VH-VL binders against q9h9l3. Designs and how they scored, part 332

Target 1, 176 residues: q9h9l3
Amino acid sequence: PRKMVAIDCEMVGTGPKGHVSSLARCSIVNYNGDVLYDEYILPPCHIVDYRTRWSGIRKQHMVNATPFKIARGQILKILTGKIVVGHAIHNDFKALQYFHPKSLTRDTSHIPPLNRKADCPENATMSLKHLTKKLLNRDIQVGKSGHSSVEDAQATMELYKLVEVEWEEHLARNPP

## First folded at step 17 (VH-VL)

Design DD54 (framework fv_amlenetug)
Fold by ESMFold2-Fast, scan of step 17:
Structure DD54 (fold): chain C 176 residues (1-176), chain A 120 residues (1-120), chain B 108 residues (1-108)
Amino acid sequence: as target 1 above (176 residues)
Amino acid sequence: EVQLLESGGGLVQTGGSLRLSCAASGFTFSTYSMTWVRQAPGKGLEWVSGISYSGEYTDYADSVKGRFTISRDNSQNTLYLQMNSLRAEDTAVYYCAKVPYYASGSFDYWGQGTLVTVSS
Amino acid sequence: EIVLTQSPGTLSLSPGERATLSCRASQSVSDNYLAWYQQKPGQAPRLLIYGASNRATGIPDRFSGSGSGTDFTLTISRLEPEDFAVYYCQQRSSWPLTFGQGTKVEIK
């Protein structure tokens, strides 16, 4: 009976040579795929590399973006106490400078039965794009204008729903 | 409670300059993004320019780019719009507006506006 | 740029009637980035609805917003004398930020 949400973040490059990943957009959807949060976020550090091909973020998005500290507070209020689904979600939590309990975290890049359904090695880390195409017959992250974090969060939730019953049962028997 | 007061409008000749000011009170000005929106007499709303809370990021409508400069003084809670090379089509009421944290792409509070009339 | 087309241009109604205002986008607009404003003569615009369906603080419950994709609607369930004004929709789903041309709700 715990509420479940899916999250996907977009990061830009800050710090030396743009090698630090800083949060610049976050999308959160509920179990049915409805958007609960979708905002551009202004990092506290100077943006060196927008990584636009992947992030979809441009300088214009920063003009009215929510300051990082404010956005972080809003996001954490949504995530706290809920089961949070993501793909390679440790990157999102790192960008948020946030620790979410492992017992309430579901990472679709590390769910063996999901890989098995996709005819992939159970312990391999498969991309969200690949799993979504194989299991949902949908193409996401199409083109060169950047990814949609809303689209990615929605796809991630749908992927998790394919193995939800099986995986929740596994976790109940094998608590993290 | 939240108050935005524009000033600096007036009659100016084509090619002239004006600087608009927007005095803010009732909220922590330095933490919010601000925007200028204009409205020509009897016409609709047109976004002109925006500025991040720190002043680091700015953007402009193509119609004013290169001629207008948005800036802010967080110590004085004041937003500015420097308008150069004014044209007849810049004639409008200019509003300053606040960008809320809870709604991207919307403006929750607006000033009363200041009229800029550009004539030859 | 995304063009927002509002219809009708003018809506003539009596107090107590329902007003339904349309805003159509030339391409898909994320719900989170669509807003509605009310402007009375000689006054600044006032935010009514943000994120397509969320009522702004202080806005009476007779105002409601709906829609997604390219079709959005503002509904005023029972017009009060104070509601006769011009209404604008606005998007920031894509650069540049754009407003619709407005719908005037006037007394019949």
Scores: ipSAE 0.640, ipTM 0.840, lowest interface PAE 1.2, mean pLDDT 90

Design DD55 (framework fv_amlenetug)
Fold by ESMFold2-Fast, scan of step 17:
Structure DD55 (fold): chain C 176 residues (1-176), chain A 120 residues (1-120), chain B 108 residues (1-108)
Amino acid sequence: as target 1 above (176 residues)
Amino acid sequence: EVQLLESGGGLVQTGGSLRLSCAASGFTFSTYSMTWVRQAPGKGLEWVSGISYSGEYTDYADSVKGRFTISRDNSQNTLYLQMNSLRAEDTAVYYCAKVPYYSSGSFDYWGQGTLVTVSS
Amino acid sequence: EIVLTQSPGTLSLSPGERATLSCRASQSVSDNYLAWYQQKPGQAPRLLIYGASNRATGIPDRFSGSGSGTDFTLTISRLEPEDFAVYYCQQRSSWPLTFGQGTKVEIK
């Protein structure tokens, strides 16, 4: 059996007009929700827009942040060979400049049985906040001070566990 | 081995200035965030200031903001703390410390400290 | 700011005894951002534990950390003579970085 982890990243705006999304925090939790990694990450490019309302990141978090190249190496060591769960996880992998095998990737924004349990259209992309409220009866991302990537990673793992048996069987019969 | 050596402390009058230095060796100084932590005589630890590996990002405790300036010279492997408008309550041993990659908010190596005494 | 309150202020024990030190936060602290330091008289602090439960390099296994949320504990399973020192907890889960006031472990 392969180990499973959940990941959630926070991005800040770099480049022209802050339009490039650069990794600025990453949280990884294990199957039970214990934190394996949670570090602020300093982008190699100048931060134009902290996007604090959503990211929760402020200038002070950058002072002791891990350089991107080093953080990327640490994160990849944790992810390699494991089943990685995330919500709209392609954004996280893009920010990490990383390819994870599709066969070991689970995206809770694109699992039809999960939407079905939430009384949502199977083909719709639902937010993590909505699915967590509907299926776990828990409010996440509350307030306007930014999201917690630890909270989001934990919620993502719990959501996946609701459909894990069903979805793993589906993937075994319908390999990606 | 990692070594951090502080210097520049001493006796100074209220309203005066001092510049502290921290000479680093045994690691790639230019890739690590650094910090200053102080300890008043017989008291606990107080974080003073921090600086990113590049020097681009700095932050300060509210008690020193506007009076102290942290900086670094990566070519000389040296960290600085410029202290202006010194007050009696700034009297403390000042430590420089290294921030590790595995826990970006802890400090894995510390210097021996340099004593700053501010009197009237 | 998050205030860290350590208890007891002073712990008087003999070598071989177990020491249990408490650190309570005024607000929830992510355990990934809770550290413990040891300081001996006239010396700089030494990192013992980071991320609430991980021993720093070179730290003997008699030192262990535990806890989450607002309650954290440093345990020394069997005190050695060199362990009599002041211990500080520290958080960076929220700005600004703060330390507890310290617990002095002294020989009885």
Scores: ipSAE 0.589, ipTM 0.834, lowest interface PAE 1.7, mean pLDDT 91

Design DD56 (framework fv_amlenetug)
Fold by ESMFold2-Fast, scan of step 17:
Structure DD56 (fold): chain C 176 residues (1-176), chain A 120 residues (1-120), chain B 108 residues (1-108)
Amino acid sequence: as target 1 above (176 residues)
Amino acid sequence: EVQLLESGGGLVQTGGSLRLSCAASGFTFSTYSMTWVRQAPGKGLEWVSGISYSGEYTDYADSVKGRFTISRDNSQNTLYLQMNSLRAEDTAVYYCAKVPYYGAGSFDYWGQGTLVTVSS
Amino acid sequence: EIVLTQSPGTLSLSPGERATLSCRASQSVSDNYLAWYQQKPGQAPRLLIYGASNRATGIPDRFSGSGSGTDFTLTISRLEPEDFAVYYCQQRSSWPLTFGQGTKVEIK
């Protein structure tokens, strides 16, 4: 019964020149990597830029997409009270218009022991793709058809598990 | 409770047109994506068309693309399928169905269906 | 397009027996986007299972779904008279949305 999940979101561009990042897909996996949530999400504003090369989102995905307000409620019910793992997770929380307590947040882009294991500077912000290749010997985000948020969430959880014992011990002694 | 009621089916000649309607009740129609699925006599299920909750996004099976148009009127809780240039292979029972917020791509409620028969 | 192949085409069984229905995909399908439907003669399809293994509301516990990747199974643990019907699997992991050709469960 682990109270830990990993999240990865995909954003599309809305607003003037597509400069606003709006939630368009969210994937959440449990500790073992099983999918708890994976839905396309329809932003309330017109999509100007699908950012398909990175997001994997196309117009066809919007046909059966869940409205933002509804999806947000579903997602927050899964996240509330749990330890939430993500990579550069502040971007996901911003897209969700949600505040998650720092004490329950784990950002794999800002965990010094994880960078050490990857032979990277502790203060550097390394991409999920780089850390996954270095530490798990796995290629993710391959090709030009966009990223899989499920794949990214699963990789993020596996990366966190490599440093979980050390990092939880650190956080217990140094609460955020 | 959720109810979907199709109407508008009937006998039409090859090259003709029909407009199907689906009256929805028992849920907030304006917040759910809807779909049309058809079934030829004695055959399996074939997805035809889908529409987002706002009506802004639509998609179609290649077999009907350019001939069919899906639309909705959220003020009347009604889904439509305008069928033009009908062919014999379009003969089928047409179901409207609701897309749930969980398990995207599944259809949790279906109407009773309306039969469309296309003959020469 | 992902082709879903169901087997067997027909299962001839008696009430009380276990039914095992297969659905195989030509490409990997995310389990979150695999569903099963039941259709009785003259009726609309009824959602049984969504997300490969989750029972839809009101579906008896004798129905269960399992599988991942390209191999999915629908199991009916003890057939009741009302379970004799055609069963379809469906995916929307990749567009276009596709259904299997169906498995008919008929009384022996």
Scores: ipSAE 0.622, ipTM 0.839, lowest interface PAE 1.6, mean pLDDT 91

Design DD57 (framework fv_amlenetug)
Fold by ESMFold2-Fast, scan of step 17:
Structure DD57 (fold): chain C 176 residues (1-176), chain A 120 residues (1-120), chain B 108 residues (1-108)
Amino acid sequence: as target 1 above (176 residues)
Amino acid sequence: EVQLLESGGGLVQTGGSLRLSCAASGFTFSTYSMTWVRQAPGKGLEWVSGISYSGEYTDYADSVKGRFTISRDNSQNTLYLQMNSLRAEDTAVYYCAKVPYYGRGSFDYWGQGTLVTVSS
Amino acid sequence: EIVLTQSPGTLSLSPGERATLSCRASQSVSDNYLAWYQQKPGQAPRLLIYGASNRATGIPDRFSGSGSGTDFTLTISRLEPEDFAVYYCQQRSSWPLTFGQGTKVEIK
């Protein structure tokens, strides 16, 4: 209803020793948590490290993956003009090679009221897993088989909704 | 209009080889993943093999692994399936299909199929 | 592998009636990775529904999909003569990709 979406991306390692983070999966959910986009994405460079423990991505997922250029176009069409919520979202935008207006960006890793509700220092950068457990009493990113970007995007939206009214009022008075 | 046209099917003896082709038109073939799905006479659908848009990544059903090879020629808009060491149970109509950018792993367009009959 | 079990095996109905087809998975199918196909005799399968509930391009609105987890349904609200066919569900939530055994919708 609020023209707001939440995003979470998974990256794999490309380049020398797999140190470059390249987009390999992206999930976008709407305000109610319904999936608008969830696709595996094939990087233009060779994958040297799947980072499966964190990404959940394996070679088999690349067979039907969408080319990066095409996926980027689809994703940007969904994000453009909307309020985009994410956790440490600068990493997702970097992987997408995209600059979203700061006025329309909400990063749950940098919202002081959210940390306060979790009894955490307001200046600390807390993990999505910790905030979700503390505030929503839900365990995410469980096990060693990798994260679900859908699960992470859904948790991120629900976390933002806890502070939405007060944070939007703060931003209206203190534009970024 | 998207079209996929299979060819190369026919009668072959057990242990023989066949190469199937799928000619694609009406879409940018080089940017889509493609797949082969087969159907034995009077039976259901069985996934056989898939290939990424670039040809770099391929995968196969366990029943054909080591015997079949999927490949593509993006300059000719053509998908191939090289079938070696054919067995009677490989008898089926073989469909090529296009993988869309939505609905992961679903197949939005299919060819008409080509019949492969393996006999002794 | 995830096994998809479709029921009933055969559904005998008249034009104008509602058809409800079931697809049950042996394990949870997540993230909208369920699709439905229609196949007529001598023809290739046609994609009807992807992501459990999204109609594919060109598919009439009488077709709808629903469900989550292990229990999925394809509904045809009012059967037309051209809807009598075999229907398959398919998952790609887990590798390998699998299809159900099919449900035949036939004229009574």
Scores: ipSAE 0.515, ipTM 0.796, lowest interface PAE 2.3, mean pLDDT 90

Design DD58 (framework fv_amlenetug)
Fold by ESMFold2-Fast, scan of step 17:
Structure DD58 (fold): chain C 176 residues (1-176), chain A 120 residues (1-120), chain B 108 residues (1-108)
Amino acid sequence: as target 1 above (176 residues)
Amino acid sequence: EVQLLESGGGLVQTGGSLRLSCAASGFTFSTYSMTWVRQAPGKGLEWVSGISYSGEYTDYADSVKGRFTISRDNSQNTLYLQMNSLRAEDTAVYYCAKVPYYGHGSFDYWGQGTLVTVSS
Amino acid sequence: EIVLTQSPGTLSLSPGERATLSCRASQSVSDNYLAWYQQKPGQAPRLLIYGASNRATGIPDRFSGSGSGTDFTLTISRLEPEDFAVYYCQQRSSWPLTFGQGTKVEIK
């Protein structure tokens, strides 16, 4: 079978009033939760809003950060040809300015069996924090100092593993 | 091949100023973060300052904050460290180093260093 | 500030022997942000290991790194004459960036 990885990105605000979301950190873990990539990334545009409460990113992280174009190349090399798991992963792909085939994409915010296991409406979009608490009995994204993209990627992989067999069978019968 | 060549070190009196330069070649200087690391005689390594590839973001060790200024000229492939209000404890060999795109925060190439001696 | 403590301070060995150098952090360090350097007298430091276990370009395979959390190790499987030097660990998991105090590997 195809190799599987999980990804989580952190974005900062650039552009007018900081309304544009630009990639500023990316973490990628393998099936077992081992870190394959975790780097701070410097957006090509001036950072207006670090969004630190959610991103965990501060000005100090930008000093040694990898330029966006270089980081994008490194990340895409890891993702290409693999099954990529994420939560609301379209935001991550948008920040990466990247198209990943739908047949190799798994979005834990849009997997009905996962919501069902969490006793949530199957078609609702539930947060990563909520699903992780309900299904893994673990608190993530705690406090106001920002999220850990490594922690989020690891949680996302573990959530997917709970429905992997059922969902892969569903996708084989109903290709996207 | 990658080369980093420091210059500008020398003997200076306490309270004086000195500007160090680091001439870079063999890589696309404008796309890499750079750093200064120092080493006092017979002592270990101490990070001094870092600068993003664009020059937009800088940071400093607490011991030098407010006195030292890191800057770069990407058109000349040169990194600078402006040192003001120098103290005896700033006496050290100052190394210029390149930050790679792997191993976040490690330094893959270093210059040979330039000695700064601060005395009264 | 994360303090890195290296042990032993000095390691006296003969060529051909195995060297094991320890680096202990006062707080947990992500392994992606731990590096090892070699410095010979009168020379600049040289990157050996990054991300706790990855050899830098051109570094012989007798050098290996391991560890996670607060305990990291640099191993030189069979010392060559050119390996006698001071070795430093370094973290960038937390700001500010810090180095260990160094371990001197000297010829017996």
Scores: ipSAE 0.603, ipTM 0.838, lowest interface PAE 1.8, mean pLDDT 91

Design DD59 (framework fv_amlenetug)
Fold by ESMFold2-Fast, scan of step 17:
Structure DD59 (fold): chain C 176 residues (1-176), chain A 120 residues (1-120), chain B 108 residues (1-108)
Amino acid sequence: as target 1 above (176 residues)
Amino acid sequence: EVQLLESGGGLVQTGGSLRLSCAASGFTFSTYSMTWVRQAPGKGLEWVSGISYSGEYTDYADSVKGRFTISRDNSQNTLYLQMNSLRAEDTAVYYCAKVPYYGQGSFDYWGQGTLVTVSS
Amino acid sequence: EIVLTQSPGTLSLSPGERATLSCRASQSVSDNYLAWYQQKPGQAPRLLIYGASNRATGIPDRFSGSGSGTDFTLTISRLEPEDFAVYYCQQRSSWPLTFGQGTKVEIK
């Protein structure tokens, strides 16, 4: 059966002027949307900008957060060998300092049939919020208290399921 | 075998100070966040303070903020709670607890507790 | 802060009976961060359930958790003599971390 998971990460700003994106939360769900992993993660570098409006992360979340090195190991054990679905997933993999095989990666921000179903240009990069509203008739990322990475991972999996059959067929004929 | 052993409790007068220690073994102490939870005689559990694995981030219950200081020595595998300006309402058994790594968990291991009695 | 209210305060039951314990939150709690603990006299608390419904390591299958939002339940399907204890719910989805006041399960 399908060995597929969806991931969404939240990043905080570290480094000069807070311009470096460092992993601070990761959520992983299975095919049915059940949570497999959801942890706050403490970056090894000093946090300059919590980016709370987007990340939902505040200083208090860091008190009991899992160290980056440990969290990374836990996350990679879940992802390794599975088809991993995400939205603009390169950002998540970069924050994890991880390479996932392209053949096992599904990025809902770069699936032309998904854009087509949403009446968007096939080569455009559409936000997760927009695609979820258009195709699933659900509002996500509402309010100003930051995003829920669990909600985002669940929405991402549901979006992929809409095009799974035709996209897997496309990939079988056109291996990455 | 994970073990947490609290010490330093005892009888102290109001306005006094006391330092609690929690000796950890059986796991890599330096990579886990830790917490203190207290329980007044015949009462329920109250979270007191937490500290990140590095010691950089700390937080406190409003009832103890400004009076208590949580700290750790990763080279000695020891967690501390420095208690100043003690009040009668601080009388409780103090537990240290390990905070789990993996998602959706909670305080998976607790020490046996150490009794602090504050009186005039 | 999120206040957790447990009910009933005391459950008087006999071995073999089913125990149902309630925990109600003053605000919505993510079920991922709701836990249950058991405490026997003179002992430290013991983790039973985490993430509202997941049994901790070594916990017998007669213990189960359920619920979401503001209403959570701990069920003991068939009380054993060793299950007579005080039970606490806990949330860590919002700061500060809080515990319920406890439910005492005692022998009838």
Scores: ipSAE 0.322, ipTM 0.711, lowest interface PAE 3.2, mean pLDDT 89

Design DD6 (framework fv_amlenetug)
Fold by ESMFold2-Fast, scan of step 17:
Structure DD6 (fold): chain C 176 residues (1-176), chain A 120 residues (1-120), chain B 108 residues (1-108)
Amino acid sequence: as target 1 above (176 residues)
Amino acid sequence: EVQLLESGGGLVQTGGSLRLSCAASGFTFSIYSMTWVRQAPGKGLEWVSGISYSGEYTDYADSVKGRFTISRDNSQNTLYLQMNSLRAEDTAVYYCAKVPYYGSGSFDYWGQGTLVTVSS
Amino acid sequence: EIVLTQSPGTLSLSPGERATLSCRASQSVSDNYLAWYQQKPGQAPRLLIYGASNRATGIPDRFSGSGSGTDFTLTISRLEPEDFAVYYCQQRSSWPLTFGQGTKVEIK
C-alpha cells in the first residue's frame, strides 16, 4: 500500500579534528532502483576531513553543492509518508537531523531473516558490502576512490526485496 | 523571471586584463552556486570557473588557473570574473550560468554572453 | 578528466523526422550528472535534459534522454523547424566539468 524508497548518505568530517559527521551527499532510489534524488550537499560548518576513501567527496564537489538547509527540505519531502529503507539508517537520519517513524523505517542492518539468508548471525550488524555479495552475488564499494551512494541505495533496496513479504508480515503482527 | 546579464567584454591585447560582471535578478542570488562557461568563435562549450553560494569554494579549468579569479558580491547580486595575462586562446563569448538545486550537474539559466577578443 | 564524444558531428534531416544523438563518455558517468543543451545561432545554450532523462521546465515532450554508464542518447521524436540547432552533452560526475564537442542538427 505505502510507497517505498531507499536512501544512502555520505558524510564528511566537521568540527574538532573532523570528528563530527556532516551530510555531504544523499541518494534516494525508488522500488525499481530509479534515482529520485542524488545531490552533493554543502555542510553549514567548515569541512575539516573529506573522508574521501569512504565518502568519495572532494573539495571540487562543494563548488556547486546544494546548501544543507535546502537539501534537507528536498529530502524530507521525498521521505515523508513513505517506507524508507536504508542500511544502518540511524546514521543517515542523524546526519539529516530528522526523525522518521519506526513503523515506516526498514534497516537492512537489523533484519534477522536477511542475516540468516546470508548464513550470518541473526543479531550481528553485517556490512552492506558483505550482504550484497552473499545474497546478490554482486560486488559494491569496489576501489579506493570512495563509495557510490546511488549504488549503495540500489543494493539496499534489492536486499530488502529479498525479505519484504516475510518482514512486512512480521511487522504487522509485531508493530514497532 | 530569472535573468543573467553579462558585461565587461571587449577587445584587449595579449597580456592585458579584463573584468567581467554578471548581474543577476529574479531569484535569490545569495543561495545559489554560479559558473562561467566560454565558447570560442565557431567552437563548443568550455567550463571556466565555478563558485559556491557563499564564495568559500571556487574552482577553475586548468587552462585558466593562476590567471583568472572568480568572485561574487551577494549584496549586489553580481558575479565577477577577473581575467589577467590574457592569451589569444581566451578569445570567446563568456556566459554566466546558475546551478539549480535539482539536477546540480547542470546549468538551468544562462546569460546572453559577453564577447572577449584577445589580439596582438 | 572525462572526455565526452558526441556522434554524429552533423545530422542532416527534414522536419517530421526522428533525430537520435549519441554521447559517449571515456569513463562511467552517474545518472544525475549528465545533461543536454540546445544552442541556436547567436543565442545562449538552453538546458533540455538533466539527470540523463529528466526534461527541464518548458521543454516539449518530443525531447527525451536515456542511457547510463558510458552511453547516453538524446532523442527528438519528430523534428520541428525550431529544433534545428547544435546540441551539447555535459557531465559533472567527475571534476573538471566537461562538455561534448556538439552535434549540429541541420535542415536537409
Scores: ipSAE 0.564, ipTM 0.809, lowest interface PAE 1.6, mean pLDDT 91

Design DD60 (framework fv_amlenetug)
Fold by ESMFold2-Fast, scan of step 17:
Structure DD60 (fold): chain C 176 residues (1-176), chain A 120 residues (1-120), chain B 108 residues (1-108)
Amino acid sequence: as target 1 above (176 residues)
Amino acid sequence: EVQLLESGGGLVQTGGSLRLSCAASGFTFSTYSMTWVRQAPGKGLEWVSGISYSGEYTDYADSVKGRFTISRDNSQNTLYLQMNSLRAEDTAVYYCAKVPYYGSSSFDYWGQGTLVTVSS
Amino acid sequence: EIVLTQSPGTLSLSPGERATLSCRASQSVSDNYLAWYQQKPGQAPRLLIYGASNRATGIPDRFSGSGSGTDFTLTISRLEPEDFAVYYCQQRSSWPLTFGQGTKVEIK
């Protein structure tokens, strides 16, 4: 079978008033939750808002960060040809300036069976934190010092594994 | 091959200044973050300062903040460390080192080091 | 500041034996941000392991790293004469970046 990975990115604010979301960290884990990639990434534009409360990114993380162009190349080599799992993954792909085939993309924010297991409306967009608490009985994204993209990628993979058999069957019968 | 060559070390009196240089070759210097690490005689390693590939972001160990300044000249493939208000405890071999793209937690290539001796 | 404590301070072994070196952190360190270096007298340090378990380019497979959280280990499966050196662990999970005090591996 095709290999599967999970991804989570952290973004900082660049551009006027920090309104543009630019990639500043990316974590990728394999099916078992082992880390394949986890690097801080330096945006090509000046950072005006670190969004530290959510991103966990601080100025010191930029000192040794990998340039965006280089990091993008490394990340895309890992993602190409694989099934990529993410939560609201459109935002990660947008930050990477990357198109991943829909047939190989799995978004845990838009899987009706997963919402059903969490006693949520099937067409609602639920947060990763909420689904992880409801279905895995784990608290993630705790505190004020920002999120861990490794923790988020690991939780995302585990959530997908709860519905993997059912959802892959559905996709085989109803290709996107 | 990747090469880093430090220079500028020597004997200086307390309160004096020195400027260290690190000449880089064998890689695209302008796209990599660089660092300075020192080692006092018979002691372990201590991180001193780091600089992003563009020079926009810098950071320093608390022991040298306000006294040392890291900088780079990407057109000349050279890293610098300006050391002011030197103290006896700054006596060490100073290494420049390269930050890799994979394993940014580490330093993959190091120079041979340059000895700085500060006496009172 | 995260303090890294290496043990033992000195490890006396013969060529062909296995060396196991410990690095303990005062606070949790993400395994992706722990590295190991080798240093011989009069020489600069050489990167051995990054991200707790990944071998650096050109490093023989007898070197391996493992661990997570606060406890990390460097293992040399079968010591060669050139492996007798001082070994340092290093973290970048939290600022400031810190190194352990070193473990000396010497000939018995």
Scores: ipSAE 0.630, ipTM 0.819, lowest interface PAE 1.3, mean pLDDT 90

